# Ledger of designs, part 5: VH-VL binders against Coiled-coil-helix-coiled-coil-helix domain-containing protein 7 (CHCHD7)

Target 1, 85 residues: Coiled-coil-helix-coiled-coil-helix domain-containing protein 7 (CHCHD7), of Homo sapiens (Human) (q9buk0)
Amino acid sequence: MPSVTQRLRDPDINPCLSESDASTRCLDENNYDRERCSTYFLRYKNCRRFWNSIVMQRRKNGVKPFMPTAAERDEILRAVGNMPY
Short names: E, the ipSAE of ESMFold2; O, the ipSAE of OpenDDE; V2, 0.75 times the mean of E and O plus 0.25 times the DockQ between their complexes.

## First folded at step 3 (VH-VL)

Design p06 (framework fv_pritumumab)
Fold by ESMFold2-Fast, scan of step 3:
Structure p06 (fold): chain C 85 residues (1-85), chain A 120 residues (1-120), chain B 107 residues (1-107)
Amino acid sequence: as target 1 above (85 residues)
Amino acid sequence: EVQLLESGGDLVQPGGSLRLSCAASGFTFSSYAMSWVRQAPGKGLEWVSAISGSGGSTNYADSVKGRFTISRDNSQNTLYLQMNSLRVEDTAVYICAKDEYGWEGYFDYWGQGTLVTVSS
Amino acid sequence: DIQMTQSPSSLSASVGDRVTITCRASQGISNYLAWFQQKPGKAPKSLIYAASSLQSKVPTQFSGSGSGTDFTLTISSLQPEDFATYYCQQYNSYPLTFGGGTKVEIK
């Protein structure tokens, strides 16, 4: 069984894992200067907002799982045709 | 440090098959979409195929649909491109590229590529 | 498919010159435009994403601008190491498409 940390890093559970990792990497590369990483923080925030809206829609319609799996999210993004965040 | 290393390029006859590999290190491989991009000798860049971090979704350029298959082994941090029914116009350096985000389509790191030559 | 047109196909410039490269999309792509540098026989290097955001560790002499269909890459004070071919790429929609490239030759 994976630890809580490993489960939280599971892409089927965390839709914005790559955005989170990118912002952390930016901080490491820029001596923790948050201002230089503002674009990455904004993308993470927008990623969270987008998938939260999908979760809310699924909850209203009784569609499970409420958070789409990584494969389902890739299908949704491909169908949208652009990056919504 | 992020590293991408391609291998498997070779000389192949038209109609032949070849499998390319890309060994990835320095990042959480399963969290990022990956792509193959090719460059014919003396020409520009052409996107070939993409695969999601989980491997559950794939996408292909029309020129390779039905002939090429992208796949990945997240336990080995390796990306693959199975190329079937090769044509002379598939001759190119094939480059592995890492998506900066999960499925953004922007590449932050690239490999050096592996040369595939299809000649009659 | 979205077609990307780059101008010029090639240019010659001296060290210290300001160089501008243009990229035009066949349809609106918002700010989903990236710029890459490629030296002969080497892997491409990412320079700019979201039309104007500089990739980490890229020198500030590189800048990008534009939105919608018209975009520019500017290199202020060209350096010897800036000899390369530059490509734009749209990532608004799949299939991803690249411009034809601009070769910058230092004479």
Scores: ipSAE 0.006, ipTM 0.609, lowest interface PAE 11.9, mean pLDDT 83

Design p07 (from p0 with heavy chain S57R, light chain G28D A50D Q55E; framework fv_pritumumab)
Fold by ESMFold2-Fast, scan of step 3:
Structure p07 (fold): chain C 85 residues (1-85), chain A 121 residues (1-121), chain B 107 residues (1-107)
Amino acid sequence: as target 1 above (85 residues)
Amino acid sequence: EVQLLESGGDLVQPGGSLRLSCAASGFTFSSYAMSWVRQAPGKGLEWVSAISGSGGRTNYADSVKGRFTISRDNSQNTLYLQMNSLRVEDTAVYICAKDYEWGDLYYFDYWGQGTLVTVSS
Amino acid sequence: DIQMTQSPSSLSASVGDRVTITCRASQDISNYLAWFQQKPGKAPKSLIYDASSLESKVPTQFSGSGSGTDFTLTISSLQPEDFATYYCQQYNSYPLTFGGGTKVEIK
């Protein structure tokens, strides 16, 4: 069953909230069968991978905050020109 | 400042039950998924169960499915593990662990020191 | 389930030595791997996440590398406080799984 449970969240903490929510909804709708949700988990993994690469580059260069803010992430995605995940 | 303090470990006979508690402080408890991890004497780490921040989703290792129930009380900042039908092989230090960031499928950034559960006759 | 194979199970080293520990996943986990340090009688301490990202306040002698199935933890110059057991953990999917641990002992 689809989960409508509200949770406290902060997009500045987690850049992949929508991808996480989509994979969780898929699990709820498919009795927690991950194979049927592989596309959503792949998108979530790709989202994590992309932003973690940005965090790593920022850590190496001493740029803070290490995780870009929501506004900064919007700028980065605009600059990329296509969705990286 | 983040603290996780387990309690409830005891000596129990096979087939018995125990409820473990983990008191959390120093972070917004309801925002983070929590897990129980166990370590048998002299052995490595084994993940047991996880619960989402809201409590709406739970996951279990196959070895404990149907016997253990994870739950949380966000108003009291407390995580629980109800353990039923205990077996000798469940003997371990049970450790409370906090997920690194908001969301699902993260690693643990903070751990408690654990509470010992011994299942023996 | 994703099996995590860690090697070696133990090693002996001296202060100042370069130490490498490997971790192999039974299937592709991308970079969703963490490394933990555990001293006897103590809770595990997070060292590295996302395969190569150093946790806050962790000394720079620790580094991680790898992606996919093969991962390495390196201690570039072993210090007295680094004698401990090290574990890898995948968080690509449930159930979460750990490597068997590598005990780093004084020579």
Scores: ipSAE 0.005, ipTM 0.608, lowest interface PAE 10.9, mean pLDDT 83

Design p08 (from p0 with heavy chain K98R D104E L105F; framework fv_pritumumab)
Fold by ESMFold2-Fast, scan of step 3:
Structure p08 (fold): chain C 85 residues (1-85), chain A 121 residues (1-121), chain B 107 residues (1-107)
Amino acid sequence: as target 1 above (85 residues)
Amino acid sequence: EVQLLESGGDLVQPGGSLRLSCAASGFTFSSYAMSWVRQAPGKGLEWVSAISGSGGSTNYADSVKGRFTISRDNSQNTLYLQMNSLRVEDTAVYICARDYEWGEFYYFDYWGQGTLVTVSS
Amino acid sequence: DIQMTQSPSSLSASVGDRVTITCRASQGISNYLAWFQQKPGKAPKSLIYAASSLQSKVPTQFSGSGSGTDFTLTISSLQPEDFATYYCQQYNSYPLTFGGGTKVEIK
C-alpha cells in the first residue's frame, strides 16, 4: 500500500483533491481563520459526500475500483451535466 | 478513542417492531459509511444493511429488504435500524460497524458490542 | 451473492502451534477480503484487510495471503489469547458476506 501522503495526493484515490487544495490555500491566505474559509470546507464536504454515494452504488453492483479513477470520474461528471457539488 | 454503543434490543412478538440505535463517538461520524451486522445465538456473522456517510445511499440484505430501514442522524452522531414485521429468525445480537476507507478498500475497522433482539411468542 | 466457504469449521491446537485457516470465494474477489477474530460474548475485532494487510496493533503472528478465490489466515505461533473464532469476509460487492467461521480451541 502507498504511504498516507502518496495516497492523499493520488487523484485516482482522492476524488476531491482540488477542493482539498483550495481549502488549504484559503487557510494559508487567511492566517488559519476557519470562518473565512467555510465555503471551501462546505465544497470539500459536498465533494466527499457525492463520491461516497457513487462508491456505495459501485459496491452494490460489484464494480471495481469502488472509488472511480480520475478518468472514470470525468466520465461520470460529463454524464451528470452539472457540477453536483 | 473510537466508540460505538448499541441500544434498543428487547423481547418482541413476531410481527412486532423495534428500533435500534448506535451512538458513535471519537471520530467525525458523517465521514464514514456505517453497517449493521447480526449474529444469531451460536451462529456466524450476517451483514444486514449499510448507509453512506451522508445518508444518501443505503443497501440491504435480501432477508430484511422491505422490512428494515437503516438511517442516521449526523447531528447526534447516531445510527438507527428500524425493524418492522419481525420474525423468529431475526433473533440475533445486532452490532454496528464502521466502514473505513483506505485507498480503494472499504472494510470494517471498529465494531460495537451489540444489542440482543429476541423475537418469540 | 458471493458464497464464502471457510475450513475447517473447528480445530484443536496447543500454544506455540502453527495454525492455518482457509477461505474460498464462489467467484473472484481480487484482494477484497478481511479477517476478523471473535471471542465468546464479544464483538469481532478486525485483524486483516486487503487479504494480507495487518490492522493497526495486530500482533505479527497473524498473516494473510491469497488473491482471487483462495485465501489463508496463518497464526505462526499460537498464543493463549488467540483461542477464538475467526471469520473471513468479502467486501468486493454487496451483499457483504462472511465465511461460516473457524473455532480455534485448546488441545
Scores: ipSAE 0.000, ipTM 0.623, lowest interface PAE 11.7, mean pLDDT 84

## First folded at step 4 (VH-VL; framework fv_diridavumab)

Design d09 (from d03 with heavy chain E31D Y101W; at its last look DockQ between E and O 0.87; V2 from the best seeds 0.58)
Fold by ESMFold2, look of step 4:
Structure d09 (fold): chain C 85 residues (1-85), chain A 120 residues (1-120), chain B 111 residues (1-111)
Amino acid sequence: as target 1 above (85 residues)
Amino acid sequence: EVQLVESGAEVKKPGSSVKVSCKASGGTFSDYAISWVRQAPGQGPEWMGGIIPIFGTAKYAPKFQGRVTITADDFAGTVYMELSSLRSEDTAMYYCAREDWSKYYYMDVWGKGTTVTVSS
Amino acid sequence: QSVLTQPPSVSAAPGQKVTISCSGSSSNIGNNYVSWYQQLPGTAPKLLIYDNNKRPSGIPDRFSGSKSGTSATLGITGLQTGDEANYYCGTWDSSLSAGVVFGGGTKLTVL
């Protein structure tokens, strides 16, 4: 199997890649001062909560793949209307 | 309830390296940071560094920069600390400790610790 | 020596109150939250106080924390013999060599 790092960079596995990259960049730019990065951490957590709820809904309804692909996620976000995270 | 377990005690010669693992009793470290802290006999704790496995990023204490490497296998729920160029002053108890990576630095769960003894 | 300074020892009788001080600087205690840890002989440290004055679940309210300027204080009331331990303060140091720092520890003896 691909390494954990390679899997975390796969947008079809990690729906919150942009948000985790932003969080890491904030830590690097602020000498690891977590307090200065709380907005980025919140966006990442909101992203994870949103997509985890979609995965749970798809599992309940038998829709595969349970984690939507990047293209499917774009469609879901369009249908929601406002950015949820 | 989560427990952290370090790998077993080790006796090492000067100039060698040691690699200690840290596992959670259940699940993975995907939502946590893991710090490594050592404590020489009769002394206070000393932070060596930490990692946020889901971000894949590590921060090291300057004293250990260049000798310590902290890595994670989040799929296996394991964090590793490797300390190289061992010397007698590295004889200590080594702990892994858990933090919420989105909060201030405090360690809410500690492993039992493992000894590393460096002697000729 | 330790970046954070604690008295080496304190003592008090059962039922009494004790305080343990932790002195630092603006780069650590002054601008960052403080945590406190209890270490019983032969065991790992255990979190007692986080965010200066908050207790995790299971820690009784006779343990308290406070911070003023560059100093922090752990208070223990109603001392029990089971409270004999080493106590450590810890915090983030945001200076150029950023990282977690701990005090050298205070041995509490209950007489």
Scores: ipSAE 0.497, ipTM 0.832, lowest interface PAE 1.8, mean pLDDT 88
Fold by OpenDDE, look of step 4:
Structure d09 (fold): chain C 85 residues (1-85), chain A 120 residues (1-120), chain B 111 residues (1-111)
Amino acid sequence: as target 1 above (85 residues)
Amino acid sequence: EVQLVESGAEVKKPGSSVKVSCKASGGTFSDYAISWVRQAPGQGPEWMGGIIPIFGTAKYAPKFQGRVTITADDFAGTVYMELSSLRSEDTAMYYCAREDWSKYYYMDVWGKGTTVTVSS
Amino acid sequence: QSVLTQPPSVSAAPGQKVTISCSGSSSNIGNNYVSWYQQLPGTAPKLLIYDNNKRPSGIPDRFSGSKSGTSATLGITGLQTGDEANYYCGTWDSSLSAGVVFGGGTKLTVL
């Protein structure tokens, strides 16, 4: 079984890896002063909110995998016309 | 209502290590950070460190840096705190507490605490 | 030795008002939000005030918080016997030794 860390780093499972990395980098650079990283946190939360909504929609429609693959996510974002977060 | 369930009391000898767990009942820590705060008898709370499980990133108080390790299993909704090289002054109640990691450092949900006693 | 300074004890009669002060520095209270915790005997701390002056759900409005400069104040009106407890202020310290810091605590006695 993959470790928790490995699962979080799996691009097919975590659509917000970039936002997560940006957030953690900000925390490290600012000695974990959260106030200085609020913009990054918001982007991560918006990312999760967006893809969670997609997952829910796919579940209702019986489309698998419920979390779109990295390739599918690119197509979805392209169809939307821009990154919504 | 989310509750934090901590592992049972520990009795340890000096020089040994203790590992305490904190589990969210019926949920995960996806949107929260978990801090560890200890309180020695008759003393006030002392922050040891915290972790954001979804990021896997932990921050430690300088006092405990190098001696404490905080880890998380976000999928299992469990956070761990390991304290090594125990000494008598480590005898305390150890609390895990929940924070909204996107906000400032206030702790809105607390576990009931785990008593750790260090004695020869 | 706590980073934040509180009076060790305060007391008042039922129905009266009490205030508990919390003094810090620019790197903690001066630049960050303050929270307050109530700890009844034999229990875990309970969040009483957050973001200087906000009350979590379930906390009555007779509890209030304020912040000015590098100091914070907890106010309790209509004091009740059940308010007898230890009270702690807390905040983030943004100094090089960054972390959550607490006050030394104030024991409130209801006369």
Scores: ipSAE 0.479, ipTM 0.870, lowest interface PAE 1.2, mean pLDDT 91
ESMFold2 (binder alone), look of step 4: mean pLDDT 88; pTM 0.918

Design d10 (from d07 with heavy chain D31E; at its last look DockQ between E and O 0.38; V2 from the best seeds 0.00; counts 0 for: pae E 5.0 > 2)
Fold by OpenDDE, look of step 4:
Structure d10 (fold): chain C 85 residues (1-85), chain A 121 residues (1-121), chain B 111 residues (1-111)
Amino acid sequence: as target 1 above (85 residues)
Amino acid sequence: EVQLVESGAEVKKPGSSVKVSCKASGGTFSEYAISWVRQAPGQGPEWMGGIIPIFGTAKYAPKFQGRVTITADDFAGTVYMELSSLRSEDTAMYYCARDEWGSSKYYMDVWGKGTTVTVSS
Amino acid sequence: QSVLTQPPSVSAAPGQKVTISCSGSSSNIGNNYVSWYQQLPGTAPKLLIYDNNKRPSGIPDRFSGSKSGTSATLGITGLQTGDEANYYCGTWDSSLSAGVVFGGGTKLTVL
């Protein structure tokens, strides 16, 4: 079984790795002063919100996997025209 | 209502290690950071460190740097605090508390009931 | 000894008003939001005020907070016997030794 860290880093499970990495990098660079990283946190939240909405739609329609793969996510974003967050 | 459930009381000898757990009842810590705060008898609260489970990143107070390790299992909604090289002055109530990391603030709105750790020879 | 300084004790009669001060520096209270906690005997701390002057749900409006410069103040009006407790201020310290810092605490006695 994959570790917690491995699951969080799985691009087929976590669609917001880039936003997560940006957030953690900000924390590291600012000695974990969260106030200075609010923009990155918001981007991460927006990322999660967006893909969660996609997951919910796919669940409703019986489309698997419920979380789109990395390749599918690229197609979805392309269809939308750009990254919405 | 979310509650933080901590593991049971611990009695340890000097030089040993203790690991306390903090579990969110019926949920995860996806939108929160978890801090560990201890309080020795007759003293005020002392921040030890914190973690953002979804990121897996932890920050420690300088006083405990190198001796404390905070980890998280976000899927299980559990956070852990391990303190090594225990000494008598580590005898205290150990609390886990949550704060909303999304707000970039460090106020703690939900507290566990605390875990008593006693260090004695 | 604590990074934030509070008076060790305050007292007043029921119905009266009390204030508890919390003094810090530019790196903590000066640049960050202050929170206040109430701790009844034998219980965990409870959040009373956050973001200097905001009350969580369930906290009555007789509790108030303010911040000016490097100092913060907790106000309690209409003092009740149930308010007898220890009160702590807390905030983030942005110095090189970054982290959450607390005051030494103030014991409130209701006469």
Scores: ipSAE 0.492, ipTM 0.870, lowest interface PAE 1.1, mean pLDDT 91
Fold by ESMFold2, look of step 4:
Structure d10 (fold): chain C 85 residues (1-85), chain A 121 residues (1-121), chain B 111 residues (1-111)
Amino acid sequence: as target 1 above (85 residues)
Amino acid sequence: EVQLVESGAEVKKPGSSVKVSCKASGGTFSEYAISWVRQAPGQGPEWMGGIIPIFGTAKYAPKFQGRVTITADDFAGTVYMELSSLRSEDTAMYYCARDEWGSSKYYMDVWGKGTTVTVSS
Amino acid sequence: QSVLTQPPSVSAAPGQKVTISCSGSSSNIGNNYVSWYQQLPGTAPKLLIYDNNKRPSGIPDRFSGSKSGTSATLGITGLQTGDEANYYCGTWDSSLSAGVVFGGGTKLTVL
């Protein structure tokens, strides 16, 4: 269904598009050898864990949208300093 | 911690379709993949497909390509599997399972209880 | 339809040990991690071994796994009557149709 694909490609819904694309590129370049791409998969997983924690905090505090927009995420990352994933 | 529950058992006629739901609790599907696995009586499990976020779409086993549709509703915390053009050999227990997607790991660490789909005339 | 081959059955006495083999190819076991699942009568499969040889929390160390070439092995020592179940291997198959594949299963009987 197009709605699942569209949501995963929307930068305001999927904060980890760059990490997803890097993981897919690694698989394509390495004949789908997952072991060679494990570092990229971990970055994707860590990215998702970080933003899910932010979503949980925003839900608790009533801040909408629960998933920060791309612009809001840039502000959050600047405030954190070092890349958290 | 995720708990998975499939919808109730179904009895269907050949040529019809079935849509089974899988509800998750204690987590979201956005971090993990959800797979559908079936098991015919006396047989081993058979992977039908799953929603795997890095691929951006559902991925299907070749045997089921064209007959199965897997979708997700993050708002409801629900994944659906629809199997069309049912035949008697589709009679099986159908499971949803959490497929941890990370560094080189494709294993199913949480399984639903399963639901029976019976296809009979 | 099983792309992974397991013996259909194996038997051993209580207290003994048994191994269950799983044979595949370079596109699956050869290049991908293997998992093992236990299915007790009337229940869903349960993860027993992941990443070839690792145990989830709560799985006793009498269950072990190994992999060599295109074959994987589940080892069970100190057999108990409660181990009587079907056992399945599973892995990713990285061929053109890439996806998860399972073995046909091995029925373990403890006599």
Scores: ipSAE 0.114, ipTM 0.699, lowest interface PAE 5.0, mean pLDDT 83
ESMFold2 (binder alone), look of step 4: mean pLDDT 87; pTM 0.912

Design d11 (from d07 with heavy chain S104K K105S; at its last look DockQ between E and O 0.29; V2 from the best seeds 0.00; counts 0 for: pae E 4.1 > 2)
Fold by OpenDDE, look of step 4:
Structure d11 (fold): chain C 85 residues (1-85), chain A 121 residues (1-121), chain B 111 residues (1-111)
Amino acid sequence: as target 1 above (85 residues)
Amino acid sequence: EVQLVESGAEVKKPGSSVKVSCKASGGTFSDYAISWVRQAPGQGPEWMGGIIPIFGTAKYAPKFQGRVTITADDFAGTVYMELSSLRSEDTAMYYCARDEWGSKSYYMDVWGKGTTVTVSS
Amino acid sequence: QSVLTQPPSVSAAPGQKVTISCSGSSSNIGNNYVSWYQQLPGTAPKLLIYDNNKRPSGIPDRFSGSKSGTSATLGITGLQTGDEANYYCGTWDSSLSAGVVFGGGTKLTVL
């Protein structure tokens, strides 16, 4: 069984690794001043919101895996024209 | 309504370590930060550190740096605080508290009931 | 010894108004939002005010907060016996030793 850290870093189940890393980096660079990192946090939240909506839709339609693979996510984003977050 | 459920009271000897858990009832900490705040008898609250579980990123107060470790299992909705090299002055009530990690300030809107840690020889 | 300074105690009769001050510096109150907490005997702290002057749901409008410069103030009108408690201010300190800081606390006694 993968560790918690491994699961969070798994690109197949976490579509928001870049946003997460950007948020963490911002915190580190700004001595954990969250106000200065609000834009990064918002981007991460929007990322999660978007992909959660996709997961819910796929679950409703019985499409597996419920979380699209990295390749599938690229296709989805391409279909919508760009990243919506 | 989200509640924070902390582990039971601890009695420890000097030099030992204690690990307290904080679990969100029926949910995860995906959108929140969790802070640990202790309060010695007759004293005010003292911030020890905090973590953003979804990132695994922890920040510690200088006073406890190197002696405290805060970890999280976001999928299990649980945060842990381990304090090592215990001394008598570590005797206190230890609270976990929730804060929205996207907020502009570290205000804590949900508190656990606290875990009493007693350090005595 | 607390980073934020509060008066150790205040008192007033029921129905009266009290104010509790919280003094800090530019690195904490000066640059960050202030929160206030109420702690009844034997209980965990309870959030009263956040972002200087905002009330969480369930907190009556008798409680108010304000901030000016490096100082913050908690106001309580229509004082009730149930308001007898310790009150703490808190904020983020943006100094090199960044972190959450609290005041030393103010004991409110209802006469």
Scores: ipSAE 0.272, ipTM 0.823, lowest interface PAE 2.1, mean pLDDT 90
Fold by ESMFold2, look of step 4:
Structure d11 (fold): chain C 85 residues (1-85), chain A 121 residues (1-121), chain B 111 residues (1-111)
Amino acid sequence: as target 1 above (85 residues)
Amino acid sequence: EVQLVESGAEVKKPGSSVKVSCKASGGTFSDYAISWVRQAPGQGPEWMGGIIPIFGTAKYAPKFQGRVTITADDFAGTVYMELSSLRSEDTAMYYCARDEWGSKSYYMDVWGKGTTVTVSS
Amino acid sequence: QSVLTQPPSVSAAPGQKVTISCSGSSSNIGNNYVSWYQQLPGTAPKLLIYDNNKRPSGIPDRFSGSKSGTSATLGITGLQTGDEANYYCGTWDSSLSAGVVFGGGTKLTVL
């Protein structure tokens, strides 16, 4: 089974990969100053919150895979209309 | 109040590896960094590396780059450190510590009790 | 050889004052705030001073810190036998690939 780090880099497992990478880039550019990067951290947290709620709904309804694939997530975001994170 | 708990002490042979965990018992790590610091008998502390668990990427001290791997399971509130190719010089107390990394402010406000790794000569 | 330089030992009688120096460079102490840690025998380090001169809750004001240029100083007044410990300075080194750096430590003996 893939390591925790490998699972976080899989776009079908981690729907928030671009938000995570933006946060890491901000840290690297700003001497690891967390306060300068708080907006990126918030976007990542909101991204995780949104997709976790979708997973919970899909589990309740028996829809698999519980974490939507990248293609399915594009469709869900299109249907929502406004970016939720 | 957050407490950090390292996994139990280990006795290892040269050439093997060790994996130590660090768990937050009173909450999650939030945006804090978690560092691993070791202290050989009679010596000062030595920073090995750290990670901000919500992102899962780590920064390593140059001395340990290539031998140490730090990972996090932010959902479990746990950080791991694996040190490979063990040698007798790696015998030390190993601590995890919660770091404040901010605007020029870098300090460790919560320390675990430490765990001993002993490597036979 | 530690990146940050501290005297290996200091001593004084109960009730007296000592200072402990920590010398670094522009990439560490010069650019970043300094922290100090107390390590009592057989225990983990404990944060004593952060952001050069601030005390966490529970640290008495007889412990003080300061920074000037690339050097930092820990001051301890009203020495008690319970202050006998190792003291370490720490900071971030902003040069590429360095990260957190510590001093080699100062053993305080209260005679």
Scores: ipSAE 0.246, ipTM 0.762, lowest interface PAE 4.1, mean pLDDT 87
ESMFold2 (binder alone), look of step 4: mean pLDDT 91; pTM 0.938

